# Ledger of designs, part 12: VH-VL binders against Putative pre-16S rRNA nuclease

Target 1, 151 residues: Putative pre-16S rRNA nuclease, of Pelagibacter ubique (q4flq5)
Amino acid sequence: MITIEDFKIKHTNKVRFIGLDLGSKRIGVSICDERQSIATPFKTINKTNTNELIDELKIIIKDNNIGGIIVGNPVNMDGSLGRSAQSVNDVASNISKSIDLPVILWDERLSTVGAFNLSSLLDVNVSKRVKTIDQNAAAFILQGAIDFLNN

## First folded at step 4 (VH-VL)

Design s47 (framework fv_ustekinumab)
Fold by ESMFold2-Fast, scan of step 4:
Structure s47 (fold): chain C 151 residues (1-151), chain A 122 residues (1-122), chain B 107 residues (1-107)
Amino acid sequence: as target 1 above (151 residues)
Amino acid sequence: EVQLVQSGAEVKKPGESLKISCKGSGYSFTDYWLGWVRQMPGKGLDWIGIIYPGDSETRYSPSFQGQVTMSVDKSITTAYLQWNSLKASDTAMYYCARQGTEDILTGYFDYWGQGTLVTVSS
Amino acid sequence: DIQMTQSPSSLSASVGDRVTITCRASQDISSWLAWYQQKPEKAPKSLIYAASTLQSGVPSRFSGSGSGTDFTLTISSLQPEDFATYYCQQYNSYPRTFGQGTKLEIK
């Protein structure tokens, strides 16, 4: 793994990146265009171990000319319990060991947070809403990172 | 602090129903998978399954599928393990345990309840 | 199902000794292995996850190593409170499975 600052110096403008939002049940995946201008929701992964996640990521990388992986690193606020930064770091480290691409942790404080709360209408079932939220969160994580890299 | 507090010991006859409980506190109950583990007298640990309290999704070991039911009541941060018809072979200590991270990519237990002893006369 | 086999099944040791316990998986589980300590009449306690990462609050005399199919738990200098049964658990595949346990006794 490398820092976002180091990646800003080294990255190329001819490949796509993927963004990952690591949840307790689902993993949101986003992808950007080859100009690294716009991030979009891509899919949700329901795998329960890192080995299965890595296998799925290898397929996405092969099919989409991926040059880097950006993993959201959550901020825990006092009085609120969220995802562990240690858990996210461990997953990102294992991806980095198994996939020969830059893996970057992105501080979610630097991304648009309001959009994470804009989900589907209440009439959609819970599973579909959660899946959509994860994909949107991953897109905003990736958008924040590519905006930083381009500025 | 994270705590899992289980219901008290039970003594039952074969054919009776039973529901034991595990109450979580000190963490976001709906963000962590919760599991159940059986330990028969003098034996090792047997993985029963896990439940996600946020939507009640379950994953059972094949050896326990259809033998027990896992459920949750989010409003009181409590998980349950239930038998419709107990057998003498169900005699064991039953532990609940929290899966170690909010991340779906882990499967180890980081905090354990104190256990509920279930005795079924033969 | 993935079978976990521990060796030895029991071990006698003295305070101050270096103790090693091994765990073998019937198939590749990468680093997805945890170690638990259980004292008589008590619930298990989490010790190590991801083969080598200490749970918070666990003394540094405990360490884990290994990947693939062969794993080791080491206690560098045994203390009186360390006499217990130790279990490994794989979490690479469903169902999760435990080893049969290794009982560490006073020599």
Scores: ipSAE 0.023, ipTM 0.623, lowest interface PAE 6.3, mean pLDDT 82

Design s48 (framework fv_ustekinumab)
Fold by ESMFold2-Fast, scan of step 4:
Structure s48 (fold): chain C 151 residues (1-151), chain A 122 residues (1-122), chain B 107 residues (1-107)
Amino acid sequence: as target 1 above (151 residues)
Amino acid sequence: EVQLVQSGAEVKKPGESLKISCKGSGYSFTDYWLGWVRQMPGKGLDWIGIIYPGDSETRYSPSFQGQVTMSVDKSITTAYLQWNSLKASDTAMYYCARHPEDILTGYPPDYWGQGTLVTVSS
Amino acid sequence: DIQMTQSPSSLSASVGDRVTITCRASQDISSWLAWYQQKPEKAPKSLIYAASTLQSGVPSRFSGSGSGTDFTLTISSLQPEDFATYYCQQYNSYPRTFGQGTKLEIK
């Protein structure tokens, strides 16, 4: 795995990203366009073993020209990892060991800060865009990361 | 603070029903998986399965599917392991354990119950 | 089902020794392996998860390593309280499966 800051420096704008919401029962998957401007819900993966998850991700990557995987990371306010964040880190680490693409943990708190900063610079444009995003958590995660990368 | 307290030892005859319990305290019962492990006398550990108290989702070992039932009563923070008809081969120590949630299944347990000895003999 | 094989089945060691126990999975389990310690007539104690992460309160003389199919548990300087049976368990695939156990006895 790499940091979002390292990925911002090194990534290309020619590929899609996928976003993962590692929920308690199901894994939400989102995908963005090749210009990395909008995230949409893509599918839901039922709980399985880690190898089955990785195999499904490999199919998505091959079929959709994916260049990076963004995983939502619920980090505690003080920056320490709680139990759910530890779980997310472990799964993201295993994905990065098995898939030859950047895997990035996205602090979900940064989505709110990023949206605020963009709204401050662009009046209400970003706030309206955020409000029209589907409530699918994986799409929200991916959109926040894309907005950060394009800033 | 965190405790898993299991019911006392049981002595039963083949064909009898039995329900043993594991009561959690000191934590949010519905936020952790609860697992069961069997250990026959002088033998190793056998994984029975896990249950998520929040919605009663279960994952059984195929060897135990249909042999035993896991359930919970979240109003009293208690998990159960139940047999409709005991066999002599059910003689074993039964442990419950608390598993932190992960996205696919529980992490390995962080707290264990003290065990319930079940003896089934004619 | 994934078969877990531990080696050796038993070993004898002295206090202060470095002890290594191995565990082999019949197929790739990534890092989804846990180690447990069990003393006679006691509940198991969780030692390690994710192949190498120590559980809270476990002494630093315990360490785990490995990925894929081959894993090791190491005790760097054996203490009297470490004589016990040790089990590995994979939690990558259902059903979760334990190794047969390694009994660590005083020499």
Scores: ipSAE 0.013, ipTM 0.580, lowest interface PAE 7.7, mean pLDDT 81

Design s49 (framework fv_ustekinumab)
Fold by ESMFold2-Fast, scan of step 4:
Structure s49 (fold): chain C 151 residues (1-151), chain A 123 residues (1-123), chain B 107 residues (1-107)
Amino acid sequence: as target 1 above (151 residues)
Amino acid sequence: EVQLVQSGAEVKKPGESLKISCKGSGYSFTDYWLGWVRQMPGKGLDWIGIIYPGDSETRYSPSFQGQVTMSVDKSITTAYLQWNSLKASDTAMYYCARLGYEDILTGSYFDYWGQGTLVTVSS
Amino acid sequence: DIQMTQSPSSLSASVGDRVTITCRASQDISSWLAWYQQKPEKAPKSLIYAASTLQSGVPSRFSGSGSGTDFTLTISSLQPEDFATYYCQQYNSYPRTFGQGTKLEIK
């Protein structure tokens, strides 16, 4: 794994990045455009172990010309049983060992809600709005990292 | 509460077909992998395989690939394990168990188990 | 396939004893190991996952430790209800594999 500062220095090609939100029940996956200007939700992965996640990531990488993986680092997690900052580091480390691409942790506190316009969600019921926000967490993470890299 | 309730004991002859069931309740059935484990009389636990009810994706142990079929019916939150032609060596207790998914980072361990279905195959 | 070997295969202990059961993986499984308890004529019960995380509702006298290839289940003060067979299971790679079991008999 590398720092985001090192990644910014070394990144010379117009390739896509993927963003990962390692949620408790689902892994959110986002992808950006080849100019690294906008992140969009891509899919969710409902797998229970790191090897299954890695297999799914290899398929996405092959199909989408991916040049790097941004993993959200959810510091100050809610204390959910069995999940910790160390667990996120372990998963990111295993991805880095199995996939020959830069893998970096992005502190989600460096991102802002202003990266996403949430006004369109106001017209849906609470359950649908919560689901939409949850599905977009990976895009929120990736957009923050891209904004940093472009500045 | 989370419960897995399995079908009752079966007594069969070699060559017969069989389908046993495992009904889940108290949780979102399509959000968790469900697995099957065999325990032969007086022996330990053998991992058969797992199925994801949301899309019916399966992963079998090589030892059981082609010997049994796992399936689900989402409408009644029920998983199945099926044999087309039973052998005497299939005599065992069969457990279904849910894989823990509170946190993907802690993995594919079994967190809740069914009570078991005893299958006896003899001539 | 990853082979899981438990030691001992059986042991006898007295109420109040500290009991240790070990489990060895044939290759590195990080911390992806669970422990199960099976009482006579009953389904297995989950005790521990991620090598050291106690399942909800399991008494605090149970604890797990280890990483890589060597793992330990400890019962700090054995109770009569702890008579059972204990199994370790790796969930690092497919197929998932169990140890052969350790039968604990209360003396």
Scores: ipSAE 0.006, ipTM 0.545, lowest interface PAE 10.0, mean pLDDT 79

Design s50 (framework fv_ustekinumab)
Fold by ESMFold2-Fast, scan of step 4:
Structure s50 (fold): chain C 151 residues (1-151), chain A 124 residues (1-124), chain B 107 residues (1-107)
Amino acid sequence: as target 1 above (151 residues)
Amino acid sequence: EVQLVQSGAEVKKPGESLKISCKGSGYSFTDYWLGWVRQMPGKGLDWIGIIYPGDSETRYSPSFQGQVTMSVDKSITTAYLQWNSLKASDTAMYYCARQSYEDILTGYPYFDYWGQGTLVTVSS
Amino acid sequence: DIQMTQSPSSLSASVGDRVTITCRASQDISSWLAWYQQKPEKAPKSLIYAASTLQSGVPSRFSGSGSGTDFTLTISSLQPEDFATYYCQQYNSYPRTFGQGTKLEIK
């Protein structure tokens, strides 16, 4: 894994990025355009384990000319790492070891206030999480990262 | 209390259609994958496939793809396994089972709760 | 498809015995393995998941170990209610596959 600041220095044009919202039962996936200007919802992966997630990501990468993976990192409001954030870091690390692309953690607190509800990532009641919400959260994560990279 | 209640035993002739059911209760039905497992008389367990009730996404074993259809009616929290044309080789106990969830970021997709089974007998 | 092979296919034991059942995967499945117990005329019941984590409510005499391709289920002191068929199952890849089962019979 690398930092967003390091990625800003060395990322290349003409590739897309994917954004990931790592949920308990579902993974929201977003994708941007090759100019890295607009993030859109792409799909939802019903993850059962990390290996299955990695296999699905490899298919998306091959089909969509992906040059980087941005993973939302749900940090507690006081800035400490919760159990959820540690689990996200572990999954992102495993993706980085298995996929030959930059993997970047994006702190969602750096995103526009009022546009995203961070509690959706930390909600332990999975019965309330739906496919559309996961995809939109992933798009919000990716858009925030792209906006940072373009500034 | 999580429960999966399956429909009763069926006796059919070759060529007939059949639809058996599995009703979930005590949990959020649309948030858990539900699987089907076949057990031939005196034999072990065969994984048929899983369905996600929230959007009807399915994953079949290649051995069962095209031979059976999984579906759900989420308004009555019920999953179905269906045959268009039964064969004698379909004679078996059929179980439904729920894939577990024990972690907020990673579910463990073992079968944590099982239905009681539906015995299907196909003979002339 | 990942093939799961259990050993032995059957064994006879007495109450109080230590029983060990082995499960081998044809390829690396990490720790993505569950054990199920099926008593005569009943549906299977989950015992262990993630190779070594006991399902809530399962007696502590049951334990699981292993990773990669070789896994073991142990019953430290067999009880009358433990006579059953035991199945391992991998959930590392699709299709999910079960071992052929190990039938534990009264000696």
Scores: ipSAE 0.013, ipTM 0.582, lowest interface PAE 8.1, mean pLDDT 82

Design s51 (framework fv_ustekinumab)
Fold by ESMFold2-Fast, scan of step 4:
Structure s51 (fold): chain C 151 residues (1-151), chain A 123 residues (1-123), chain B 107 residues (1-107)
Amino acid sequence: as target 1 above (151 residues)
Amino acid sequence: EVQLVQSGAEVKKPGESLKISCKGSGYSFTDYWLGWVRQMPGKGLDWIGIIYPGDSETRYSPSFQGQVTMSVDKSITTAYLQWNSLKASDTAMYYCARHEYDILTGYYAFDIWGQGTLVTVSS
Amino acid sequence: DIQMTQSPSSLSASVGDRVTITCRASQDISSWLAWYQQKPEKAPKSLIYAASTLQSGVPSRFSGSGSGTDFTLTISSLQPEDFATYYCQQYNSYPRTFGQGTKLEIK
């Protein structure tokens, strides 16, 4: 895994990213356009083991020209890691070792504050989003990350 | 059958180097983290750390960082725990154990254990 | 580091008894707790993960419960092969930490 700051320095501008919401019994998957402007829900991966998840992600990557994976990181407001964050970090690490692409953890606090019009506190502007599906956590995670990368 | 087979007992003197091994079989060695646990005579279990054989990423307990080195040789599906200079306080049973994580259950606990390697360091 | 404290440190019991062993974490670990059994001169065996999920092949007389800071391992009807030392382990944070162990002895 790499930091989002490191990814911002080196990423390619003509590939898509996928976003993953690992905080539940289901894994939400989102995808963005090649200009990294708009994140949309893509699919939900039902209960699977890690190997089945990796196989499914490899298919998505091959079929959609994916250049990076953004994983939502459920972090407390003080920056400390909770339990689900431990799980997410371990799964993201496993994905990074199984898939030859950058895997980045994204602090979900940045996306959540933006959704409540508190963007001035974190320098996040939800009005920059041209098309989002607000009921999908994976799309919100990915949109927050690509907004950061475009700043 | 998934197995972890550890090297045999060692008797060493303070200051000597040592490398003990843990060989995995019956599973994809590079797809699972592998951990090391120390048990001093008559005492409980102490977590040393874990290593991912696919890329050799390590996570050490602060108490063991700089005291031991974890490594792997993927070609022979073997993990190692190494000391550059043993001390009497290193006398213990050392276990390796496979570390599995499941996305949906959050399972990070050890599931399969090696039989242990007894290390005795005495002058 | 998260400190894990087991109670009691040892107990004596008879075959057929109901046995409970407790484990307390120094801070909230949600359900990220495992239980291990270690028989004399043997490697530990994994019994329970995620506080209450039984490992494959472990007898149903073993059960785990709890969340947050307080956890319990129960053996509903003790068998001769159950005399062993039992350890809890948190995997909420690094480093992973074990309890000091509870030795279950024959009366």
Scores: ipSAE 0.014, ipTM 0.554, lowest interface PAE 7.8, mean pLDDT 80

Design s52 (framework fv_ustekinumab)
Fold by ESMFold2-Fast, scan of step 4:
Structure s52 (fold): chain C 151 residues (1-151), chain A 122 residues (1-122), chain B 107 residues (1-107)
Amino acid sequence: as target 1 above (151 residues)
Amino acid sequence: EVQLVQSGAEVKKPGESLKISCKGSGYSFTDYWLGWVRQMPGKGLDWIGIIYPGDSETRYSPSFQGQVTMSVDKSITTAYLQWNSLKASDTAMYYCARQYYDILTGYSFDYWGQGTLVTVSS
Amino acid sequence: DIQMTQSPSSLSASVGDRVTITCRASQDISSWLAWYQQKPEKAPKSLIYAASTLQSGVPSRFSGSGSGTDFTLTISSLQPEDFATYYCQQYNSYPRTFGQGTKLEIK
C-alpha cells in the first residue's frame, strides 16, 4: 500500500482504476475510463469475507484492465484514525498483499474540497458532472483521486 | 463441517508442566486465528489470546503474557496451550475457539471446542 | 483495557416472556460486540456479532442492538432451552474483554 503522493510520482501508464467504499455493510465499487476523466458506479459486493472480496476484485481487474485500486479512507475531522479507519487500513493492506496492483488510501475530505474548488473555476458541465458523481460514494471517492492525479 | 476437538481432562500438582491441545477439522486451519479462553469454576469467561496458524503470530492478554505459551503444529492441524509450572490458580475450564474475520463485520469467535478441564491441587 | 459491564447479573423469567440484557463498554467500541450463550457444563455458543448480526442457525427470537458504549440483547419469547448465562465481548481493541455474564433463570 502506498500514498496518493507516491502513486502520482510513480504512475506512468494510463489505465482504469476502481474505487472502493468499505465504510458500510455493503462494499461500493466504482470504475473510471481509460483516460481517468470520469468515475461511475460499477457494482455492489454483499456479504463478503476478505478472501471472497479479493476473488471478486481479481475478476473485475481482469475483465476491465484495471491498473490501480483507490480505497476511501474515513478520517476523523481532526485527522486522527478511528477504529473504522483501522479496519479499512487492514483490508487495504490485505488487498495490496494479494493483488499485484497499487492500492492507495484516499482521504475523502480532500475530495470534497477539491471537487468544489475545481467546479468553481471551470464551466457548468464540470459542476454538473461532479454533483452527479456525488450521489454515489464510491464514484465520488474515485473522482477525487483521479482529479488529484491529473493536475 | 467445522469442528474443534480438545484433549481430555487433566489432574496435576503445583509445579508440574502441562500441554493441552485443540485439533481443527473441516476448514483451512492456516487461514483462521485460533483463540484460547479460560473459565474458572463458577466464574465468567477470560480471554487468553489468539494465534495465527499460518505463521504462528500471537496476541496475548497482558494478564496471561509469560504465564502460558500458545503454539501450533500445522501438519496435524493442532493448536496447543502450555504451562511450564502450574499453580492452583490455573484450575479452570480452557476453551479454544476459531476467530472469523469479515471485512464488514470485524472478527469474533464462531466455533468453539468442547473445553478441557484442568485441575491443579496438592 | 476496555471494561465490559452487564446488567443485570441475574434475572428470573418465565417461558414466553420478553427478556432484555444490557452491556456497557467503558469506552467507544463502535459496533464491535459479540454475544455468547453458555448452558451449564457446556461450551459457549456464538449468537450475535457486529452488535446486531445473527450467527447462522440462531433462532430469530434473538436480536441485538446498540453502538458506541450501550448494547442490548433481546429474546422476544423465551423458550425452555434459552435458560443459560449470556456474555457480551468487545473486539474493538486488544485485549478482547468479556462482560461478567448475565444468568437467566427459570422463575
Scores: ipSAE 0.005, ipTM 0.505, lowest interface PAE 13.1, mean pLDDT 79

Design s53 (framework fv_ustekinumab)
Fold by ESMFold2-Fast, scan of step 4:
Structure s53 (fold): chain C 151 residues (1-151), chain A 124 residues (1-124), chain B 107 residues (1-107)
Amino acid sequence: as target 1 above (151 residues)
Amino acid sequence: EVQLVQSGAEVKKPGESLKISCKGSGYSFTDYWLGWVRQMPGKGLDWIGIIYPGDSETRYSPSFQGQVTMSVDKSITTAYLQWNSLKASDTAMYYCARTPSEDILTGPYYFDYWGQGTLVTVSS
Amino acid sequence: DIQMTQSPSSLSASVGDRVTITCRASQDISSWLAWYQQKPEKAPKSLIYAASTLQSGVPSRFSGSGSGTDFTLTISSLQPEDFATYYCQQYNSYPRTFGQGTKLEIK
């Protein structure tokens, strides 16, 4: 894994990034365009352990010209690492060891995009909404990171 | 059927080195963390640490860091706990136990299957 | 480190009794608590994880409850094979820590 500052220096143009929202039961996946300007929801991964997640990520990387992986890091308000942050660090570390791409933890509090409006999701069908919540959280994470990288 | 089979009892003198083993079978060895727990005679359970067999990543309790070393040989699905120099206070039952990693954010959590234990006695 | 304190340290009970053992964490651990049973001269056995989820094969007379800092293990109708030492363990943060144990003895 590398820092967001190192990634800003080393990343290449004309590649996409994926964003990950690591939930207990579901993993939201987002992807950006090759100009690294807009993050969009991509898919939700269900019923997975770390090895199954890595296998799925390898397929996405191969198919989509991916140059980096941004993982949302849920940090406590005081900056300390709680259980969720520790678990996210463990998974991100394992991804970094298995995939030959930069893996970056993104502190969601650093996003300058503004609060993601999850209330808009309340307007959709309940069964669809459950899957899109994780995908949209992943898009929010990725958008914050690419906005930082472009500044 | 998940099994963790530990090596036999050891009787050692202070200053001697020792390496005990825990062999896993009936599951994918690299998909689960493996942990070690100490139980001194008549006392409760002390968490030593865990190791991930896929890449040998370790998490130690601060009280055991530098006292013992955890390692694995994934080709024979075996984990090890070793001491460079034993002391009398290392006398205890040592258990290995498997930790699931099923949910991403649950991570390495509780111990679901336990080995039978290895009794280590250190006396002069 | 998160300190886990069990109460009582020991209790005596009769077959058929309802038994409750408590476990308190020094800080919020959400529901990340497991319970283990250890019979004399045996390895511990997993009973409950995530505070209230029973391991496969564990009798339904065992139940767990609680969240945050206060947790309980209940045996609704004690059987002869239940006399053992019970341990709680938090897995919210490193290092993982066990309670000191509660020895359940025949009255």
Scores: ipSAE 0.015, ipTM 0.556, lowest interface PAE 6.6, mean pLDDT 81

Design s54 (framework fv_ustekinumab)
Fold by ESMFold2-Fast, scan of step 4:
Structure s54 (fold): chain C 151 residues (1-151), chain A 123 residues (1-123), chain B 107 residues (1-107)
Amino acid sequence: as target 1 above (151 residues)
Amino acid sequence: EVQLVQSGAEVKKPGESLKISCKGSGYSFTDYWLGWVRQMPGKGLDWIGIIYPGDSETRYSPSFQGQVTMSVDKSITTAYLQWNSLKASDTAMYYCARSGDEDILTGAHFDYWGQGTLVTVSS
Amino acid sequence: DIQMTQSPSSLSASVGDRVTITCRASQDISSWLAWYQQKPEKAPKSLIYAASTLQSGVPSRFSGSGSGTDFTLTISSLQPEDFATYYCQQYNSYPRTFGQGTKLEIK
């Protein structure tokens, strides 16, 4: 695993990123466009161990030209937001060892800072997209990371 | 309430087949892993494996791989543990237990347990 | 496989005593450790998970601590219903593995 600051300096352009929300019961997966500007929900994985997750990620990576993996790291380190921070760190480490791509832990508090740069919500389509991203944790995580990387 | 109810005691001869059951109720059966644990008379707990009822994915302990088969019938919320040919060394109490959701990526601890099925294999 | 070793294998205690049971993992398991209580002729019951979180309904006299490789279960003031065998279990890696058990007996 690498830091988000190192990833900002060293990441490649014209590839997509995926975001992971390691929820207690389900794993949310999000994906961005090749311009790395907009995150969208991609799929939900309802069952897995770390090896099954890694196998599924390898398929997504191959099929979607993925160049990096952003893993949401809960702001509350006691597991009250679902998956505990220790478990998230362990899983991200295992992904990093098994997949030859940058794996980054993203503090969800940084997504709030990125949101300050969002455009006016007077546009109904923009308002709807922002609401959808906010309601999908994996998309919210990835969008925050992308906003940081683009600054 | 969450409840796991296991089938009754079995007395078998070496070489016979056996299938024991564990019926879940009070929760979404297909959303939790279900595990099996062996306890030989006077001995400790021995992890056999877990099965995910939603798609029948299994994870066995290497020491039990090929010795037993885990399966489910989700239409009746029931899991099974099966032997094709019993050995005297299979004599034990067998527990089923629900694996909670706190750590699905690495698997969770067992939060609810069945009452156990005593299997006796003697000549 | 991760080996779990409990100490002591057995101990004798009196009602009101403070009891400590330890569990050691052969590899770092973070906090992915559970404690189970088993009374004679009964199924095990979940006591503690994530090293220190009490299962719902478990009395506050039970507590767990530790991380990495060294873990402790403490009963602050032993009650008659606490005489049982206690097992630790790691759930960090497959296969899951249990300690050999610690039998808590009346002195």
Scores: ipSAE 0.047, ipTM 0.618, lowest interface PAE 4.5, mean pLDDT 82

Design s55 (framework fv_ustekinumab)
Fold by ESMFold2-Fast, scan of step 4:
Structure s55 (fold): chain C 151 residues (1-151), chain A 122 residues (1-122), chain B 107 residues (1-107)
Amino acid sequence: as target 1 above (151 residues)
Amino acid sequence: EVQLVQSGAEVKKPGESLKISCKGSGYSFTDYWLGWVRQMPGKGLDWIGIIYPGDSETRYSPSFQGQVTMSVDKSITTAYLQWNSLKASDTAMYYCARQTEDLLTGDAFDIWGQGTLVTVSS
Amino acid sequence: DIQMTQSPSSLSASVGDRVTITCRASQDISSWLAWYQQKPEKAPKSLIYAASTLQSGVPSRFSGSGSGTDFTLTISSLQPEDFATYYCQQYNSYPRTFGQGTKLEIK
């Protein structure tokens, strides 16, 4: 894995990135355009095992000209690692060992605004809310990272 | 109905091996983390760790790392907690519990097994 | 590790009483706290998550509040089935840690 600062210096090609929001049972996936301007929700992957996740990512990479993977890193407000953060790091590390692309952890606190508007989601049923949140979270993670890279 | 059903009570001697079980039913077993909690006689709850049945990913408390092994058999929706060599200090009630994970509300246990009493004495 | 301290360790109350149990974290855990009820010789039952959200099927007389380091569990009108030991648990950081428990006894 590499830092986002190192990736910004090293990467000069116009390719797409994918963003990942790693939950315990669901993985939100986002993708950006080749100009690295707009992140869009792409799909949700149900977690069956790490190897099956990697196989699915390889298909997405091949079909979409992907040049990097941005993984959201859940960090507490005080900067300490919180719930699932060590699990996220371990999965990201495993992806990096199995896929020949840069894998970058993105701390969402580097963004000027929150990842998503929680208030707008409160009035839908729980299952619909959870599915929408996973997909949107991945898009907000990726958008924050590409905004940083374009700066 | 979502249920976790644990194996029966065990009486063992120090140095013996043991494997206890927790069987899930009424939900997608591979879509939820499963945790283990120890309660020593007359004491409170101690978090052992969690395992994700979909890929066998584990997270142990440092105090239990190397002391026990968590595993799963997806084909029978069953999780296991195993000791290679029991000590008298392992005498306790052991609970399994299902852990939810939600981006807005975090993760907590929602469904608990009935417990397995393990007694280790000479 | 985050240390969770409950107070009181035990209390006696009568049916119909309002009961409050507190839980203090050694560091900020935001709202990532759950409450569990355990009756003698029974498994724990989940009551509350995210500090204040009731688990499905839990009676409305139970409520939770707090954020950061200080949290409370309240039972507004105690019923006979509520005599039990109550545990808080933080799920902000690994390892997850429980409070030592508060035993609620009949007066």
Scores: ipSAE 0.005, ipTM 0.524, lowest interface PAE 11.8, mean pLDDT 81

